# VHH binders against q3afa8: the designs that were tried, part 24

Target 1, 265 residues: q3afa8
Amino acid sequence: MDKASLGIGIFDSGVGGVTVLKELINLLPGENFYYLGDTAHVPYGSKSKEELLILGDAIIRFFLKLGVKMVVFACNTSSAITLPILKERYPVLMEGMLEPLRKNMPAKAKVGVLATEATVKSGLYQKKLMETNKFQEVYMIACPQYVPLIEKGIVSGKEVEEATREYFEPLLKEEVRDVVLGCTHYPFLTETIQKLYPKIQVIDPAAYVAREVYRKLKENKLLGENGGKVQFYVTGDEKSLKNLGSLYLGYNIDRVQKIDLEVIV
Below, E stands for the ipSAE of ESMFold2; O stands for the ipSAE of OpenDDE; V2 stands for 0.75 times the mean of E and O plus 0.25 times the DockQ between their complexes.

## First folded at step 11 (VHH; framework vhh_nb_b201)

Design q6 (at its last look DockQ between E and O 0.90; V2 from the best seeds 0.00; counts 0 for: unsure alone 61.0 < 65)
Fold by OpenDDE, look of step 11:
Structure q6 (fold): chain B 265 residues (1-265), chain A 126 residues (1-126)
Amino acid sequence: as target 1 above (265 residues)
Amino acid sequence: QVQLQESGGGLVQAGGSLRLSCAASGFTFSSYAMGWYRQAPGKEREFVATITSGGSTYYADSVKGRFTISRDNAKNTVYLQMNSLKPEDTAVYYCARVAVFTYYGKTTYPDAFDYWGQGTQVTVSS
């Protein structure tokens, strides 16, 4: 079997990963994708490293059974915590959310990062950014209103705009012009953000991820030619994936297969 | 090599004033945020004040209205004007280059510092 004909696995703890999927589909139309939302175990941010590794191993094994040539960690937590370990355990190409951005993002004096409270509090994101030596000042903005709004399908309108104005106030004060979306949900708000602040460069890590995936596949002669299929999987509730995934992808997700990772966490 | 050197510390009576200076070298001073921390005996190091490259200032609640942070980019120096000093202000004061600011709602925190000075002793007598 031609390895290049195998699909790409994408996983997240929830629906946020569909934003990464969208970028991958756009850049890699010849590929087949398997999307897994681990909705039975969300949120990942509150889990221990050990628990995340148990889940990670199960997820990788799941994808390997399906037949994949690459696994994309469309989860910031997993990207930061488990990817460095799992990439050494399994003979399959892997990519996460952070490294493509770190590698390819241009140097700026100032950068803003919109992120969840948990992400900001962990300190991992800003640490990784600073390690690049690309920035003199990093402004981390906790955005606690975003995910709840997005999960309700509210990606435009007064509530989102008001929250956005609040969150961007410190960025504007410091004349920050580059803003990273530090949560995989936040690309849902890109249009709203750009409407309010057309001079701000919104940076979606998903775009960097897609480019890096392309690069790796090309380098390894694994680019597919006859793809275009997407299969959706969940471990728990499928409602969010069906609703928000459909909204973001621009078509109805009608088929979602429920799977059991066969782990106790 | 990045270097930070504090000066201006000393003994002062309660209600008095001191002005601390921090001379910076080894980097483009104007491009970085600077800050002051202090550590009292037996206590953890605590944030005092920061100033961004853009000139925005942030203060700990305990020093608001009494301390003022400023900078002179031409001299590569950050200052801490301390007025109405209290015995509780007694500590070693450290200059730092600030790298990360964190915003929770309207609250701002200097989240990460990558370089520190050796510190200068400030003693406020009752």
Scores: ipSAE 0.785, ipTM 0.914, lowest interface PAE 0.4, mean pLDDT 94
Fold by ESMFold2, look of step 11:
Structure q6 (fold): chain B 265 residues (1-265), chain A 126 residues (1-126)
Amino acid sequence: as target 1 above (265 residues)
Amino acid sequence: QVQLQESGGGLVQAGGSLRLSCAASGFTFSSYAMGWYRQAPGKEREFVATITSGGSTYYADSVKGRFTISRDNAKNTVYLQMNSLKPEDTAVYYCARVAVFTYYGKTTYPDAFDYWGQGTQVTVSS
């Protein structure tokens, strides 16, 4: 039907949302996706709630003009702060990073979370996990070296391994066996982490997000066979998306359209 | 029903020692981290010490070297040994079940808990 032929919008502040996009493409190969990296306004973690709402509002309006049946918030900060509010402003289906993890993660005595310093300081990830009552001990690890290394394309080798050993030291000491990737950039490091610690279960929320997107589309009779096209947009610099994004997706992103968000204040 | 009951508080002279106990019931004690927090009059509640289910200990800078947290899983009890007490240690001390540990490099800041005890008063005279 007409709505089922609409696309799926997905956004992040930068390249990190590609890790969510990959899972969505794999699970929903017939759907059309519009990926927006809001690179003119990165980082999101330092912005006020008011600023994030203004940006989120503009991003949703951009996607509605393209014709979407769903918007995926592929940003941990936006998922926690803006999604609950923007959901009430727009009738379009929405999904974010935290609710799929909250819904689908099994109960564990102990869980580790790798996250940025900003995410850890915000308290938002911890709060969402504790609301589940599924965990006795949550170990939040601030990983300040990861994003800079990933943005340089360094996802393996001694420098990454040394940083990873330092971050995992407290997790190993406390016998934590389940580790959540609390930043959309960190799936770029999964192979390196698994090589060093094969018995630790690495949990990428992106996999749960894709499953919940599928379930919501199915439940609302919005699944479609729509061509399987992906269109890429940025608001600023496109280099990280073209380089890191192409590497992660396994194909060359050669067309990225630069746009200006229409902000209404 | 989860219960935490502190004991061992009282009046002590500066430089003295005191041992606090916290008896826990209503949950599998050995599976949870436990901690001590304190609140002085007119001040906010502050972290003192925590011990994980695995036995790792963490301390506030103001008490390092003077206080020792320990646990006895067979007795479902957590302890705080307080040595070299100072008047600024005067506070109500609370036992808590701790749920979140945050690491910035090697430092740890325990946070977020789901249960507190009623507290025990510690008064350190000059």
Scores: ipSAE 0.598, ipTM 0.807, lowest interface PAE 0.8, mean pLDDT 89
ESMFold2 (binder alone), look of step 11: mean pLDDT 80; pTM 0.807

## First folded at step 12 (VHH; framework vhh_nb_b201)

Design r1 (at its last look DockQ between E and O 0.86; V2 from the best seeds 0.77)
Fold by OpenDDE, look of step 12:
Structure r1 (fold): chain B 265 residues (1-265), chain A 126 residues (1-126)
Amino acid sequence: as target 1 above (265 residues)
Amino acid sequence: QVQLQESGGGLVQAGGSLRLSCAASGFTFSSYAMGWYRQAPGKEREFVATITSGGSTYYADSVKGRFTISRDNAKNTVYLQMNSLKPEDTAVYYCARVAVFTYYSGTTYPEAFDYWGQGTQVTVSS
């Protein structure tokens, strides 16, 4: 079996990973994708390392059973916590949300990072950024209002704008010009953010992820030529994926398969 | 090599004042945020004050209105003017290069420092 003809697995705890999928589809039209939303166990940010590893192992095994040549961790939490471990356990290419950004993002004196409260409090994201020595000042902004609004399909309007103004206040004060979207949900708000702050460069890690995936596949001679299919899987509720995923991808997700990871966490 | 050296600590009576200085070398001082932390015996290190490269200042609630952080980029020095000192201000004060600021719940926190000084002792007597 031509290994290059195998698909790429993408997983997240929910619908956020669709933003990564979108970038991958755009850059890699010759690939087939398997998207898994682990909606039965969302959120990942509140889980222990042990729990996340249990889930991670199950997810990787699921993808391997399907036949994948690469697994993309479209989850910041998993990228930070489990990816470094799982990549040593399984003989499949892996990529996450942090390393592509770390490797490829140009140096900036100041950078802002919009992230969930859990991400900000964990300290893992900023630690990883600072390890690069690319930044003199990193401004981590907790954005607790964003994910709830996005999950409701609210990606524009007064509520989002007000929240955005609040979150950007410290960034503007410090004359930050580069802002990283530190949550996979947040690309839904890119248009709104740009409307409010046209001079801010919004940086979506998903774009870096896609480029790194391309690079790795090319380097390993694993680029697909006859792909274009996407299959969707969930472990719990499918509504969010169907609704918001369809909206973001620009086509209707009609089929979502429910699976059981057969884990207890 | 990055170096930070604190000075100006000492013994002072309650209600008195001290001015701490931190001399920095080994990096472009004006491009970095600087800050002060303190650690009392048996307690965790706590944030006191920070000044960004842009000149914005942030203070712990416990020192707000009494302490002032400032910087002289020409001298590569950050200062902490401490007025109305209290016995509870007794601690080793550390200068730090501040790299990460976190904003949540309406509060600002400098959470990550890449370099620290050796500290200077401040003792406030009753």
Scores: ipSAE 0.774, ipTM 0.918, lowest interface PAE 0.4, mean pLDDT 94
Fold by ESMFold2, look of step 12:
Structure r1 (fold): chain B 265 residues (1-265), chain A 126 residues (1-126)
Amino acid sequence: as target 1 above (265 residues)
Amino acid sequence: QVQLQESGGGLVQAGGSLRLSCAASGFTFSSYAMGWYRQAPGKEREFVATITSGGSTYYADSVKGRFTISRDNAKNTVYLQMNSLKPEDTAVYYCARVAVFTYYSGTTYPEAFDYWGQGTQVTVSS
């Protein structure tokens, strides 16, 4: 089988990766996508490195069985912690959330990053941002309430606003005006964040990711006109994907296939 | 190249005071956060105090109320005023450029990357 005709695998712990999928569909409408939400194991932000590696390994093997030319880590936690390791284990092209951000983000004196606890605790995200020499001060905010709320479909209202005010307090104190959404779930909160803080520039890396996926496929002569189909998979509950995911994509996700990951210890 | 040079260390009696200075060169000092770290014999280096480019300050719990960090951007210098010194404050004190502020579990963790002074010894006798 011609490699350019293979699909593109995209995974996240839940519905968050849909924010990346939307940008990929817009930029690469002729490509076929396989979206996997590992909803049996969401949230990833509370998991150990070892757990994330086991899951990531199983997910990549699942995509290889489907026939993919690239795997997109549409999870900032997995991108920071597992992608560098899993890239060495498999020959398939990979792209994550961090390198496209590093390459495409303009230089700023100060930048804020909203992220999961696992991303923050890894130390890798902030280190990789500082290595660019684009930023003098980086403000990393761990946001443990966000993914659970988003996965329940709660993206506005008192509970989200209270959490957001808590998380933004140090950013406002330091007059940070540019804030990166360091989790693929967090674009669901953009409207709420901008309602509360209209002067803050919210930066969603998803468009950067789509651009870098396109570049890598083109450079490797793997671009194809392959039908533009999207297949959806989950390992557990599908409700947030079908509801919030459909709303974000602007079309109905009617069929979602449940799968069990083949975990190898 | 970035250079950080500490001074002002020495021997002092418990309850006394010292003021450390760190002269900086090779970068636009006013645009960067600066901090102090310390390392006691046989122990890991630990955070002491930091001051952001905007002037906000953060302190380790062990020194709050006793130590004050400040900066003079015209002189490219960061200071650590150390009052009510205790024998447990005995350490080599390092000036550092601080680049990351992590907010996790209600605590702020200032982090430095690869830009450290050579250190100045502070010894507090009882």
Scores: ipSAE 0.691, ipTM 0.860, lowest interface PAE 0.6, mean pLDDT 91
ESMFold2 (binder alone), look of step 12: mean pLDDT 83; pTM 0.822

Design r2 (at its last look DockQ between E and O 0.87; V2 from the best seeds 0.74)
Fold by OpenDDE, look of step 12:
Structure r2 (fold): chain B 265 residues (1-265), chain A 126 residues (1-126)
Amino acid sequence: as target 1 above (265 residues)
Amino acid sequence: QVQLQESGGGLVQAGGSLRLSCAASGFTFSRYAMGWYRQAPGKEREFVATITSGGSTYYADSVKGRFTISRDNAKNTVYLQMNSLKPEDTAVYYCARVAVFTYYGSTTYPEAFDYWGQGTQVTVSS
């Protein structure tokens, strides 16, 4: 079997990963994709490393059973915590949310990072960014209102704008001009953010991820030519993926297959 | 090579004042946030004060109203004016280049990840 004809697995704890999927589809039209939303175990940010590894192993095995040539961790938590470990356990190519950004983002004097409270509290994102010596000052902003609003389909309007204004106050005060979306949900808000702050450069890590995926596939002679299919899977509720995923991707997700990872965490 | 050198520490009576200085070299000083931390015997190092490259200042609650952080970019020096000193302020004070600021609503947490001075001892007697 031509390994290049195999698909690419993408997983997240929920719908946020579709923002990464969209970038991958756009850049890699010849590929087939398997998207897994682990909605039964959301959120990942509150889970222990051990729990995340159990889930991660199960997810990788699931994708391997389907036949994939690469797995994309479209989850910041998993990218930071489990990817380095799982990469050593399985021979399949892997990519996450942090390394592409870390490696390819240009140096800036100041950078803002919008992220969930869990991500900010973990300290791992900051650590990874600082390892690059690309930044003099990093401003981490916890954005607890964003994910709940996005999950409700609220990506514009007064509530989002008010939250955004609050979160951007410290960034504006320090004259930050580059802001990283440190959560895979947050690209849903890009238009709103740009409307409020047109002079801010919004940086979506998903674009870097897609480019890195392309690079790795090309380097390994694994680029597909006859793809274009996307299959969706969930471990729990499918509503968010169907609704918000469809909205973001610009087409209706009609079929979502429920799977059991056969793990207890 | 990045270097930070603290000075100005010493013995002072409660209610007294000290002014700490930190001379920086090996980097473009004006482009970085600077901060002061302290560590008392048997305790963890704790944040005291920070000043961003833009001049914004942040203080630990325990020192608000008593300590003032400032900087002179022409001299590559950050200062900590300590007034109304208390015995509980006794610690080794460290100068740091501060790189990360974390914001939780109205709460701000500055963190240094890269460079520290050797520290200067501050002792406040009762």
Scores: ipSAE 0.712, ipTM 0.889, lowest interface PAE 0.4, mean pLDDT 93
Fold by ESMFold2, look of step 12:
Structure r2 (fold): chain B 265 residues (1-265), chain A 126 residues (1-126)
Amino acid sequence: as target 1 above (265 residues)
Amino acid sequence: QVQLQESGGGLVQAGGSLRLSCAASGFTFSRYAMGWYRQAPGKEREFVATITSGGSTYYADSVKGRFTISRDNAKNTVYLQMNSLKPEDTAVYYCARVAVFTYYGSTTYPEAFDYWGQGTQVTVSS
């Protein structure tokens, strides 16, 4: 059995991880992907560390049964809290949202980060960025309106533009021109942001994640050659994945399999 | 190695003025935001004022209109001009390098992490 022919597992609490999946498909067209949205347990931001570890453990075991060579944590919360621990429990390669950004982003005097209130309140994202010594001033913007709008399919128009102007006001005042999308949902808004602020460099960590996945697979001689299949799974509601996910990927997601995670406490 | 050293503290009567200085070394001063924080006995350290690398200033509500933060990049020094001092301004004042500015709507929280001075005592008598 050829380990290089094994798939890549990608998970998020919902549809947001599709923005990472798109970058992976584009960069690695020879790979097979398994996407899991843990929609029965969304939101992850309100769960304890132990709850997230139990779910992450179950998700990794699910992917191992499918046959994966790598698991991508396409969730900022899981990347920060569970990946460092679960990496020590399993021999499978793992990648998350934050380390590729920290490694690959060039040094900048000022950087802005759009994030959920939970991410901002945690202090973990800011701390990990500051530890790189690449940034002198980090501007963290809590964006509570974004996910609700995106989940309703509203990614353009007056309501999104008004929220965006509010969030960018301090960034413009401080002349911040490099802005990180600190939530995997926010790439759905890139066109709207670029329309309003064409001089702003929008940075989607998903592209860095895809590059690091490629690098790790290459270094371990695990690059696939004749893949191209993408399989979709949810644990609960599939509506956002089929609607928003299809729009973002540019094709219809027709087949989504509902699964139950094997939780062991 | 980053070093921050405050000076200019002392005893002053209510209504008086005092100017604090913070000499910085071990880093490219002009590239970093700087701030002042204070701690009264038995209380938590609190934000007073910050000035970004670009010169934008932020103040705690309790000191607005009375305190002015400024910087001299040629001398690697940040200043806090304290006017109309009140007994409740009594505290140890710390110079800090500020790295993170967090926004919840219009509310801004400047945050210092690991680089503080040793502090200088300001005592305001009635």
Scores: ipSAE 0.690, ipTM 0.852, lowest interface PAE 0.6, mean pLDDT 90
ESMFold2 (binder alone), look of step 12: mean pLDDT 82; pTM 0.816

Design r3 (at its last look DockQ between E and O 0.80; V2 from the best seeds 0.75)
Fold by ESMFold2, look of step 12:
Structure r3 (fold): chain B 265 residues (1-265), chain A 126 residues (1-126)
Amino acid sequence: as target 1 above (265 residues)
Amino acid sequence: QVQLQESGGGLVQAGGSLRLSCAASGFTFSSYAMGWYRQAPGKEREFVATITSGGTTYYADSVKGRFTISRDNAKNTVYLQMNSLKPEDTAVYYCARVAVFTYYGSTTYPEAFDYWGQGTQVTVSS
């Protein structure tokens, strides 16, 4: 009955969203979360805008059926491409990866952003960062190899290191020292990146997202003491969520419910 | 107040050369990437050349090997040396502050936003 007692829906294409979930649990330990990994359709970084909108629409309808007061787009690709459109279609509160980053990141002369192909091609991430006037030079790097490797549980070793050296080449040439993880999967690679480049500051937007979720819930009088439960859902394979996700969260994900999204084409 | 003022345009015969200059003020020039864009009648504004704050240069394929961008941080000035000019180089040339460099595979896409000069006309006759 009480809207403050409703849960918070969080989605990503796969395991990556647990990096945002971890920050949300830490900041909002009394709230209930529904985490959906759309593993039947991962990776999102290679999908068209039209595909992402169809999937996003189905995911929001799924969360509304569960009873949520807010939906968190824990996918940088979906945040850049679909959130601005879907927020006009549904009255539920929404938060994504891009706006918290742009609002909360301090001014820097040079910043690198590692992102999916879809995020880069959208042009929206770059435009929104530049509108802040916080950055003099922004270096956007499309990283198509990362999500597939991470979803296979490959977060270190030769293959990841070779891809990382390729992606960082222009950043090193321009002496970029601050690198934003522009995909919620990429925090799994932080140790590998810092092994290769110990002087680069890796910036994970997930903490900013949690702060903005808190702010929006407070502003709308929707904060609640609701039990602190987390329920996990996938649309396909659950292996990465149970394995890599459990390791990252620091507790065992033992119950994951498989669901089918109700897509409308 | 950011100000960008181009000069050096004019009429030149095909095969000839021109040097464009862009005087900049109102910001710490040495800390920003600068670039040149152009717009021919009936066409969209297109990227020509850019130079990062660190001195790295990028060129559109259509001008590579013929145009050279350079900067003089002591004079707050960006230059575009245009050699072997062709009639299709005819356009208004704009100096801009370039803010984004996007790396997609082997391709680099420099982007400028809200800081543009008034433009200088370059006309290349056959």
Scores: ipSAE 0.666, ipTM 0.844, lowest interface PAE 0.6, mean pLDDT 91
Fold by OpenDDE, look of step 12:
Structure r3 (fold): chain B 265 residues (1-265), chain A 126 residues (1-126)
Amino acid sequence: as target 1 above (265 residues)
Amino acid sequence: QVQLQESGGGLVQAGGSLRLSCAASGFTFSSYAMGWYRQAPGKEREFVATITSGGTTYYADSVKGRFTISRDNAKNTVYLQMNSLKPEDTAVYYCARVAVFTYYGSTTYPEAFDYWGQGTQVTVSS
C-alpha cells in the first residue's frame, strides 16, 4: 500500500480539534482524515502526565491500526506533555499545536494568549513561547467562560461579548495587537472577537499546524492525491461532536463511530 | 550580556522609607517589563511589584499603597520606593526582567522572569 495514500489521524479530548481539522481539510484536500474525540476522558487538563501518556499510547495505537501516515495532536495539553515522548516511541510523523506556532509565528514585542485556566495555570504554554525569544511580553489570559459557552453552541451574542470585553481589557491596556487563541475551542469565537476588536490580529495556531503538516508531508513525499474523506470517532458521548462539529465544518456529521481505547485512567 | 544590579537596601526602622534601584544593561530596557520580588528567610520568593514596558504597574496586596514602582528608561533603571515599612517587609529584594503576565479576571500575576539581580537586603526593625 502506498504510504502516501494513508490517512491523517487527528485527536482531541473533545470537539475543539475540529477547528484544526477544518484548516487541514482546507489546505490538504487530497488527504483522508480520521478524527478522534476522546470524550470519555475529557478534560485532559486535569489529568496527570501518566494518565495522558496512557491515553496517548492507546490513541496512537488506534490510529496505527487504521493506517495513518501522520498523527496530529489537536490538543494543547497533549501537545505540550505527551507529544515529545510519543514521537520518540512510535515511527509515525507527529505534529502538535505548539511547535508550529513557535516555529513560524513572527516575533512581536507583545503578544496576548487566550487560554483555559488549566493551560494558563500549567505554565507550559507561556514557557514554550518564551523559549523562542520572539516576545518581550506575553500576556496570558484565562478565559473560563469560553469553553462552557462554546459547548452550548453560544459563539455570539451578549454573553460572549461581555466575556470577551473582560478578557481583552488587560490586552488593550497594554496595547497588545496580536492575540493567540490558546485553546482549540476558541476559533469558534473568532468572528465575535474580530467584530469587537477589528484592529487585533487574531492568530489561530490551527493555521500554522496545517502549514506545518503540509510541509512535513511534502518533505517526506507523503502528500495524498485522492483523499477527501473524513471519518469521525469518539470514545464517549458524540452529541457535541455532531452538533458543534457540524456547525463549524459547515456540513452534517452523520456518522460517528464509538470506540473503546481499552484503557483505565 | 544582560545584567541587573540592585542597590539602596539597608537597615531602617518601622515606619521608615527606602528607595531601591536596579540598574539594567545588556538589553533594550524600554522594551521590557521590570519587577521586584522579595524573599524572607525560610519563605518562598514572592512578587512585590512590576511595571510593564508601557508603564502599567501591578503590586502585591501586601504592599499596595506603601510601595511604588517606577522606571527611568533614559537611565535604564527601575525603582522601588518603599514607604511605611514594616518588620514583615524584611527580605532580600530582587530585581527582575518580567516577561509573562497572567490574568485571572481582575488579578494579575507576573509568572516568568528570565533574568534576576543578585538582590539587596532590606531589614526593618521594630
Scores: ipSAE 0.790, ipTM 0.926, lowest interface PAE 0.4, mean pLDDT 94
ESMFold2 (binder alone), look of step 12: mean pLDDT 82; pTM 0.815

